# VH-VL binders against q8ixk2r445to577, part 295

Target 1, 133 residues: q8ixk2r445to577
Amino acid sequence: FFGMLQNKGLTDYCFDYNPPDENQIVGHQVILYLCHGMGQNQFFEYTSQKEIRYNTHQPEGCIAVEAGMDTLIMHLCEETAPENQKFILQEDGSLFHEQSKKCVQAARKESSDSFVPLLRDCTNSDHQKWFFK
Short names: E, the ipSAE of ESMFold2; O, the ipSAE of OpenDDE; V2, 0.75 times the mean of E and O plus 0.25 times the DockQ between their complexes.

## First folded at step 13 (VH-VL)

Design c50 (framework fv_axatilimab; at its last look DockQ between E and O 0.07; V2 from the best seeds 0.00; counts 0 for: pae O 3.3 > 2, placed apart)
Fold by ESMFold2, look of step 13:
Structure c50 (fold): chain C 133 residues (1-133), chain A 120 residues (1-120), chain B 107 residues (1-107)
Amino acid sequence: as target 1 above (133 residues)
Amino acid sequence: EVTLKESGPALVKPTQTLTLTCTFSGFSLSTYGMGVGWIRQPPGKALEWLANIYWNDDKYYNPSLKNRLTISKDTSKNQVVLTMTNMDPVDTATYYCARLQYGDYYFDYWGQGTMVTVSS
Amino acid sequence: DIQMTQSPSSLSASVGDRVTITCRASQDISKYLAWYQQKPGKAPKLLIYDATELQSGVPSRFSGSGSGTDYTLTISSLQPEDFATYYCQQYYDWPYTFGGGTKVEIK
């Protein structure tokens, strides 16, 4: 799938990646922002290797979760997808991170205007449901 | 079994500083994402959130009380401390500490609460 | 700050009744809502988070629903232990705020 990855419960919010230096895409956190489709920040690809790719840059970025963490961080894609970059988009819309056995949830950063995707124990919450648009 | 318990003086005088300690077990603030918050409830009134502290020592305060509140932790002792300066009779309330996780700003386990009276 | 208005402020009900309690937010809170039960002299107990998700150990007679600004807690068949005050809390925007409470009394 390719497009804007939207949250069901947090109305009209999409995955967004806006690194401070567009020539250095590694190491920054993925956020959620109002879906707009303008520019390149909100376009992601879900690949056959179960990666979520940010491929509007060269080299391509892949979303990862580092061991013991719950935030989604941009890494470089690799020829064979590392385990920490593998997500399953399930039939019910949940986005399951295989290595941690957790689901991606839309949450607010405390005392901030920003929302972020975070890993949490899987539930049926609409905040854990995602779809491509 | 997750438990939290508040301790501190039951009576303070106006203008004094209140110091409350939350002692907990069944979880640790060394665990990524874990936090403890403070909530108060004046007699017969609604709950009011005061402050949160997280595993990484990030601290957040209710803006209406920010200049009066300080929160700190001792992870090795499983303790969180709240101080509130310049106490006034309107601050008379039951004070609770409670557990939360960063990103999930609701409280899943609460202490039994401690009543603090600010006398005349 | 987001205002949370609960209605009714109190109600009387009999064991076995279906009870509904409403919480209205001053703006869309996108289902970032929790419900708590509080008995006299005790701390609040989390019942529901994310508007619809039951906390572990909470009886299935409790349910939550709603979206946008309007949310409802339902007790499908009221039990003697359910007589308490119920509070909603939003965590969509900082600071997190609570409703004024709904007291459920024995009729």
Scores: ipSAE 0.755, ipTM 0.911, lowest interface PAE 1.2, mean pLDDT 92
Fold by OpenDDE, look of step 13:
Structure c50 (fold): chain C 133 residues (1-133), chain A 120 residues (1-120), chain B 107 residues (1-107)
Amino acid sequence: as target 1 above (133 residues)
Amino acid sequence: EVTLKESGPALVKPTQTLTLTCTFSGFSLSTYGMGVGWIRQPPGKALEWLANIYWNDDKYYNPSLKNRLTISKDTSKNQVVLTMTNMDPVDTATYYCARLQYGDYYFDYWGQGTMVTVSS
Amino acid sequence: DIQMTQSPSSLSASVGDRVTITCRASQDISKYLAWYQQKPGKAPKLLIYDATELQSGVPSRFSGSGSGTDYTLTISSLQPEDFATYYCQQYYDWPYTFGGGTKVEIK
């Protein structure tokens, strides 16, 4: 699966990554933004290694969850996907992070008009449903 | 200034269809993100969400009303219409239309409401 | 459906009092919670959204707090115009649901 990763509940919002420095593509938080498909900032791939890959840059980035965090941070992809980069995109649209046992949910950033994907307890909310478009 | 106003019959007989119109100003359903919803409130009781419609014609309904609801819009007239079939005395309530936006699924502007009584 | 339980259903208070209203969701709603004020014969008015954000034009004496399943609306110093019924609303999952309301009456 590849393309824009769109949220069902927060309609027309997609995974978005736009690092401030093209030479520093890792270490920043993945956000949600209106789906536009421009600039390759919203192009992601779900791989057979259970990665959510940001492959518009070399080296390629993979979404990871750091210890103790609930945010999605861009790391470098590795030959063998590390445990903190493994996700299961389930048939019902839920995006499950294996290591934390949490689901990715669209959420509003505190005291902001922006939205971010956050790890939360898994529910049936459409805010935890995702699909590639 | 954002304003909304509900219009329709004050009295409906059981089994008949209720048609309510929301006329608004100060915003447009041609604008990205804009939406209008309907909420009702029986006398002395709490609020109940009924349906939403958005600029892109996406529609959402309260499943508890068993497909009795239909919501539509006429962007050129700044109107949203709600129809509710097979009305029953239990549906007696003040019906409100209100504005909301994508990502903001709360209602920031409300109409004054219109009282609808279902009685034979 | 997500049930929203407000407490108390009613309370009596005096001008200047600190008033606290609680809303409990049947499940975690992740701060997708709004508060409304409704006066008799009038439409609800939005006070707070996203659990803690004050709607524009709403007096600063109103504040929202909470997370998970438990949320609170606080009026730091009750004013005469604040006697009304207050409702919470979740928009975490469809259908969006409201609490049963809390009527704030004059003592």
Scores: ipSAE 0.098, ipTM 0.762, lowest interface PAE 3.3, mean pLDDT 93
ESMFold2 (binder alone), look of step 13: mean pLDDT 93; pTM 0.938

Design c51 (framework fv_axatilimab; at its last look DockQ between E and O 0.05; V2 from the best seeds 0.00; counts 0 for: pae E 13.4 > 2, placed apart)
Fold by OpenDDE, look of step 13:
Structure c51 (fold): chain C 133 residues (1-133), chain A 120 residues (1-120), chain B 107 residues (1-107)
Amino acid sequence: as target 1 above (133 residues)
Amino acid sequence: EVTLKESGPALVKPTQTLTLTCTFSGFSLSTYGMGVGWIRQPPGKALEWLANIYWNDDKYYNPSLKNRLTISKDTSKNQVVLTMTNMDPVDTATYYCARLQYGDYYFDYWGQGTMVTVSS
Amino acid sequence: DIQMTQSPSSLSASVGDRVTITCRASQDISKYLAWYQQKPGKAPKLLIYDASELESGVPSRFSGSGSGTDYTLTISSLQPEDFATYYCQQYYDWPYTFGGGTKVEIK
């Protein structure tokens, strides 16, 4: 699966990554933004290694969850996907992080105009449902 | 200016079907993201969400009402209709229709409400 | 279903008082929470959405805060027109549910 990763509950919002420096693409937080499909900021791929890959740059980035964190941070992809980069996109649309045993949820950030994907306990909420478009 | 107004019978007998119509202006259900919902409130009690319908004809119902509800829209008339079958005195309440947007599931504009009494 | 518990169910206050109303969800609702004001014989009026966003036209004396399961509506300085019943509503998961309400009465 590839393309825009869109949230069901938070309508028309997609995974978005726009690093401040094109030469330094890792270490920043993945956010949610209105789905526009322009540029390279909203193109992601779900791989057979259970990665959510940001492959518009070289080297390629993969979404990871750092220890003790509930945010999604961009790391470099590795030949063998590390445990903190493994996600299961389930049939019902839930995005499950294997290591934390939590689900990715669309959440409001401190700023009223910002949304971010956060790890939360898994529920049936549409805000935890995702699909590629 | 956004306005909504509920219309329907003020009195319904038990086991009968209630049909309420919401007529609105200032917005259209042909507009992307627009939705209309129904909420009821028994006298002196709290609010209870009933159903939503959206521009794309997506519908959501309160499961507690055991499939008694049907919501539909007539975009050309700016109307939303709610039917509720097998009415019971416990269903006596003020029924409101209100506007919301898909993804923002709070109600920003409300009708004045219509009181429906279920009695034999 | 997500249960919304408001406290207190009623309170008495005077004009100028700081009023705080609490809404607790049975589970984390991630700030998908709205506050409404309802006066007798009138429809509810939206005050706050997304836990802390003030609806357009609502006086700045109203504010919302909270996260997780616990949320608060605050009226910094109660005005005569603020005596009413207030309701919270979660829209995190279906069915969307309302709190039991808090009646703010004049002391």
Scores: ipSAE 0.271, ipTM 0.804, lowest interface PAE 2.2, mean pLDDT 93
Fold by ESMFold2, look of step 13:
Structure c51 (fold): chain C 133 residues (1-133), chain A 120 residues (1-120), chain B 107 residues (1-107)
Amino acid sequence: as target 1 above (133 residues)
Amino acid sequence: EVTLKESGPALVKPTQTLTLTCTFSGFSLSTYGMGVGWIRQPPGKALEWLANIYWNDDKYYNPSLKNRLTISKDTSKNQVVLTMTNMDPVDTATYYCARLQYGDYYFDYWGQGTMVTVSS
Amino acid sequence: DIQMTQSPSSLSASVGDRVTITCRASQDISKYLAWYQQKPGKAPKLLIYDASELESGVPSRFSGSGSGTDYTLTISSLQPEDFATYYCQQYYDWPYTFGGGTKVEIK
């Protein structure tokens, strides 16, 4: 799959990556932003290795969750996907992080008007449902 | 406080390359989310979007004109430059630069516009 | 490309009239729609964004509504300074496109 990864419950919000320096794509948090289809900030590839790739740079970026954390952070992709970079997009739309056994949920940052994808215990909430557009 | 101003030639000949400069103040393209776009309006006709450039150097062109347009910025000078090749009389229009923000793809501040006539 | 059709292309009205201008998109644009006012010889001015949100400094007699493919700009009591051409613009999908305009003339 390639395109914008959109949340079902938080209507019109998509995965978005906008690093503060176009030459430093590693180590920053993925956010949720209004889906617009412009530029490369909202285009991701879901690969057969279960990676979510940000394809604007060489080497390419892959979404990861560091041990003990719940935030989605950009790492460099590796030839064989590390376990912390594997996400299973299930038929019901849930996006499951196998290493942590948690699901990606659209969440409001505490005391903020902004949204981010975070790992949470898996539920049937539409805020844990995702699809490519 | 936010202002934009277009500058460039008022008259070009067919086949020439048009270069327009947008000079702005009251905001910076070093600021996350800021962008500048170009829109034209032929006399008595509707507005037509041409190109956008954003703080992160992402660039977008109207696909009907993409092989003729180049947009660039100089953040330190608060300038955006549009170049349009192979001008034709049908390109006669008032050219505007305008501000937009990433995520909000409407134009909240416009320059006064500059009339460009293409004639031989 | 998403086509934006405005109607009417022109209308005549008197000061104090309620004026309604419509804009139809060729597909659902989910309220990603702006309205602009343009007076002769001047640049367009943003009035409304997100279909119904008034830009700062815009008089409350202007309002926007609509959803899906059909959108409306309303001027509740036309003032002398409101005689202008009005444009809608969609920003749901690239390329962003404008309607053909509605000229509001003095009767």
Scores: ipSAE 0.007, ipTM 0.541, lowest interface PAE 13.4, mean pLDDT 87
ESMFold2 (binder alone), look of step 13: mean pLDDT 92; pTM 0.934

Design c52 (framework fv_axatilimab; at its last look DockQ between E and O 0.08; V2 from the best seeds 0.00; counts 0 for: pae O 3.0 > 2, placed apart)
Fold by OpenDDE, look of step 13:
Structure c52 (fold): chain C 133 residues (1-133), chain A 120 residues (1-120), chain B 107 residues (1-107)
Amino acid sequence: as target 1 above (133 residues)
Amino acid sequence: EVTLKESGPALVKPTQTLTLTCTFSGFSLSTYGMGVGWIRQPPGKALEWLANIYWNDDKYYNPSLKNRLTISKDTSKNQVVLTMTNMDPVDTATYYCARLQYGDYYFDYWGQGTMVTVSS
Amino acid sequence: DIQMTQSPSSLSASVGDRVTITCRASQDISKYLAWYQQKPGKAPKLLIYDASELHSGVPSRFSGSGSGTDYTLTISSLQPEDFATYYCQQYYDWPYTFGGGTKVEIK
């Protein structure tokens, strides 16, 4: 699966990554933004290694969850996907992070008008449902 | 200034269909992100969400009403219409239309409401 | 459906009092919570959204807090115009649901 990763509950919002420095593509937080499909900032791939890959840059980035965090941070992809980069995109649209046993949820950033994907306890909420478009 | 106003019959007989119209100003359903919803409130009771419609014609309904609801819009007239079939005395309530936005599924501006009584 | 339980159902207070209203969700709603004020014969007015964000034009004496299942609306110093019924609403999952309301009456 590849393309825009769109949220069902927060309609027309997609995974978005736009690092401030093209030479520093890792270490920043993945956000949600209106789906536009422009600039390659919203192009992601779900791989057979259970990665959510940001492959518009070299080296390629993979979404990871750092210890003790609930945010999605861009790391470098590795030959063998590390445990903190493994996700299961389930048939019902839920995006499950294997290591934390949490689901990715669209949420509003505190004291902001922006939205971010956050790890939360898994529920049936459409805010935890995702699909590629 | 954002304003909304509900219009429709004040009295409906059981089994009949209720048709309510929300006329608004100060915003447009041609604008990205705009939406209008309907909420009702029986006398002395709490609020109940009924349905939403958005600029892109996406529609959402309260499943508890068993497909009795239909919501539509006429963007050129700044109107949203709600129909509710097979009305029953239990559906007696003040019906409100209100504005909401994408990502903000709360209602920031409300109409004054229109009282609908279902009685034979 | 997500049930929203408000407490108390009613309370009596005096002008200048600190008033606290609680809303509990049947499950974690992740701060997708709004507060409304409704006066008799009038439509509800939005006070707070996203659990703690003050809607424009709302006096600063109103504040919202909470996370998970438990949320609170606070009026730091009750004013005469604040006697009304207050409702919480979750928009975490469809259908969106409201609390039963809390009537703030004059003591």
Scores: ipSAE 0.113, ipTM 0.764, lowest interface PAE 3.0, mean pLDDT 93
Fold by ESMFold2, look of step 13:
Structure c52 (fold): chain C 133 residues (1-133), chain A 120 residues (1-120), chain B 107 residues (1-107)
Amino acid sequence: as target 1 above (133 residues)
Amino acid sequence: EVTLKESGPALVKPTQTLTLTCTFSGFSLSTYGMGVGWIRQPPGKALEWLANIYWNDDKYYNPSLKNRLTISKDTSKNQVVLTMTNMDPVDTATYYCARLQYGDYYFDYWGQGTMVTVSS
Amino acid sequence: DIQMTQSPSSLSASVGDRVTITCRASQDISKYLAWYQQKPGKAPKLLIYDASELHSGVPSRFSGSGSGTDYTLTISSLQPEDFATYYCQQYYDWPYTFGGGTKVEIK
């Protein structure tokens, strides 16, 4: 799959990656922003290795969750996907993080104007449902 | 299993400072993502959110009351403390502490509440 | 601040009735909405979160629905123990705000 990864419950919001330096894409948090498709910040690829790739830049970035954390951070992709970079996009739209056994949920950062994807215990909430547009 | 309890009922005079303690069990604020918030309810009126504190010591306040509120925790005692300055009779309410998780700003377990009366 | 308007402010119904309570937000809250039940002299109890997700241990006769600005709590077959005041709460934006409540009285 390739395109904008949109949340079902938080309407018109998509995965967005906006690193402060376009040539240094590692180490920053993925956010949710209004879907627009401009500037390629919102284009991701879901691969056969269960990666979510930010592939508009070389070297390519892959979304990861560090052990014990719940935030989605950009790492470099590897030839074989590490466990912390594996996500299962299920038929019901849930986005399951294999290592943690948790699902990706759209949530507001408290007192911030930003929404972010976070890992949470899996539910049927539309805030845990995702699709490519 | 999860329980929260506010300090007992309080009577305060106008302009005095209110201090409330929430003591809880069945969870810990050392657990990633856990938080405790305070909500009040004047007699016969709507619930009003006051403040949240989280496991990492991040604190958030209702903007309308920010300069009057201070929230703190003692993780080893399983306690959260709310301080509210310059009390006024309109602050008369039942005060609740409740548990939440960061990102999910609804409250799944509540204390029984403590009535605070502000009068001369 | 996002204002939450509940209606009706009170209602009376018979056991077995289908009861609906409405909550309207002053702006789109994208299903960031919870429902609570509060019995006299007691603290609120969480019923529903994310507009439609039933909290653990809540009877299946309770359900939530809605999107955008309009949300509904439904009790499909009212029971005597459902006498209470019901509150909605939005958590789309801070400060988190509550509706004024709906008092349900069993006839």
Scores: ipSAE 0.687, ipTM 0.894, lowest interface PAE 1.7, mean pLDDT 91
ESMFold2 (binder alone), look of step 13: mean pLDDT 93; pTM 0.931

Design c53 (framework fv_axatilimab; at its last look DockQ between E and O 0.08; V2 from the best seeds 0.00; counts 0 for: pae O 3.7 > 2, placed apart)
Fold by ESMFold2, look of step 13:
Structure c53 (fold): chain C 133 residues (1-133), chain A 120 residues (1-120), chain B 107 residues (1-107)
Amino acid sequence: as target 1 above (133 residues)
Amino acid sequence: EVTLKESGPALVKPTQTLTLTCTFSGFSLSTYGMGVGWIRQPPGKALEWLANIYWNDDKYYNPSLKNRLTISKDTSKNQVVLTMTNMDPVDTATYYCARLQYGDYYFDYWGQGTMVTVSS
Amino acid sequence: DIQMTQSPSSLSASVGDRVTITCRASQDISKYLAWYQQKPGKAPKLLIYDASELQKGVPSRFSGSGSGTDYTLTISSLQPEDFATYYCQQYYDWPYTFGGGTKVEIK
């Protein structure tokens, strides 16, 4: 799948990656932002290796969750996907992180206007359902 | 089994500072993502959120009461303390502590509550 | 602040009745909505989170629905233990706010 990865419950919000320097795409957090499709910040590819790739630039970025964390961070893609970069987009729309066995959920950062994807125990919440548009 | 229990004075005078302690068991604030919040309920009225504290010592307050509230924790004692300054009769309420997780700002386990009356 | 308006404020019902309670937010809260049950002299008990997700141990006769500004709690067949006051709570934005409550009484 390729396009904007949208949340079902948090209406009109999409995965968004806006690194401070477009030439240094590693190590920054993926956020959720209003879906607009303008520029390249909201276009991702879900690959057969179960990666979520930010590949509108080279070198390609792959979303990862570092050990002990719950935030989605950009890493460089590798020829064989590391375990912390593997996500399963399931038939019900849940986005399952294999290594942690948790699901991606849309959540507000407390006392902030920002929304972010976070890992949480899997539920059937619409905040844990995602689709490409 | 998760339990929480509030303790503190049942009666305070106007202008005094209220100190409430929440003692809990069945979970720890050393656990990633865990938090405890305070909510109050005036007799016969709606609930009002006051403050949250999390495992990493991040603290959040209801903006309308921010200058009056202080929340703190002692993780080794499984305790959270709320202080509220300059008490007024309108602050008469049952005060609850309750558990939540960061990102999920609803409360899954509540203490039994403690009634606090503010009067001369 | 987001204001939560519950209706009705009170209702009378018989065991076995289907009961619906509504909660309206002053702005879109995108399903960041919980429901609580409170019996006299007791603390609230969480029933529903994320508008429609049933909390562990809550009977399946309770269900939640809604989106945007309008949400409902439904009890499909009222039981004797369900006579209580019900509150909604939004957690879309600070401060977190509660509805005024709906008291379900014996008819």
Scores: ipSAE 0.663, ipTM 0.890, lowest interface PAE 1.6, mean pLDDT 91
Fold by OpenDDE, look of step 13:
Structure c53 (fold): chain C 133 residues (1-133), chain A 120 residues (1-120), chain B 107 residues (1-107)
Amino acid sequence: as target 1 above (133 residues)
Amino acid sequence: EVTLKESGPALVKPTQTLTLTCTFSGFSLSTYGMGVGWIRQPPGKALEWLANIYWNDDKYYNPSLKNRLTISKDTSKNQVVLTMTNMDPVDTATYYCARLQYGDYYFDYWGQGTMVTVSS
Amino acid sequence: DIQMTQSPSSLSASVGDRVTITCRASQDISKYLAWYQQKPGKAPKLLIYDASELQKGVPSRFSGSGSGTDYTLTISSLQPEDFATYYCQQYYDWPYTFGGGTKVEIK
């Protein structure tokens, strides 16, 4: 699966990554933004290694969850996907993080004008449902 | 200034279909993100969400009403129409239309409401 | 459906009093919570959204707090125009649901 990763509950919002420095693509938080598909900042791939890969840059980035955190941070992809980069995109659209045993949810950030994907306890909310478009 | 106003019959007989129209100004359903919803309130009781419609014609309904609801829009007239079939005395309530937006699933502007009584 | 339980259902207070209203959700709603004020014969008015964001034009004496399942609306110093019924609303999951309301009456 590849393309824009769109949220069902927060309609018309997609995973978005736009690092301030194109030469430093890791260490920043993945956010949600209106789906537009421009600039390659909304293009992601779900791989057979259970990675959510940001492959518009070299080296390629993979979404990871750092210890004790509930945010999605971009790390470098590795030959063998580390445990903190493994996700299960389920048939019902839920995106499950294996290591934390939590689901990715669309949430409003501290600022009312921005949204981010956050790890939360798994529910049946459409805010935890995702699909590639 | 954003305004909304509900219009329709004040009295409906049981089994008949209710048709309500929301006419608004100060915003347009041609604008990205804009939406209009319907909420009702029986006398002396709490609020109940009924349905939403958005600029892109996406529609959402309260599943408890068992497909009795249909919501539509006429962007050129700044109107949203709600139909509710098989009305029953239990559906007696003040019906409101209100504005909302994608990502902001709360209602920031409301109409004054229109009282609908279902009686034989 | 997510049930929203407000407490108390009614309270009596005087002008200048600090008033606290609670809303509890049947599950975690992740701050997708709004507060409304409704006066008799009038439509609800939005006060707070996203649990703690003050709607534009609403007096600063109104504030919202909470997370998870428990949320609170606070009026720091009750004014004469604040006697009304207040409702919470979750928009975490469909269908949107409202609390049963809290009527703030004059003592």
Scores: ipSAE 0.052, ipTM 0.737, lowest interface PAE 3.7, mean pLDDT 92
ESMFold2 (binder alone), look of step 13: mean pLDDT 92; pTM 0.937

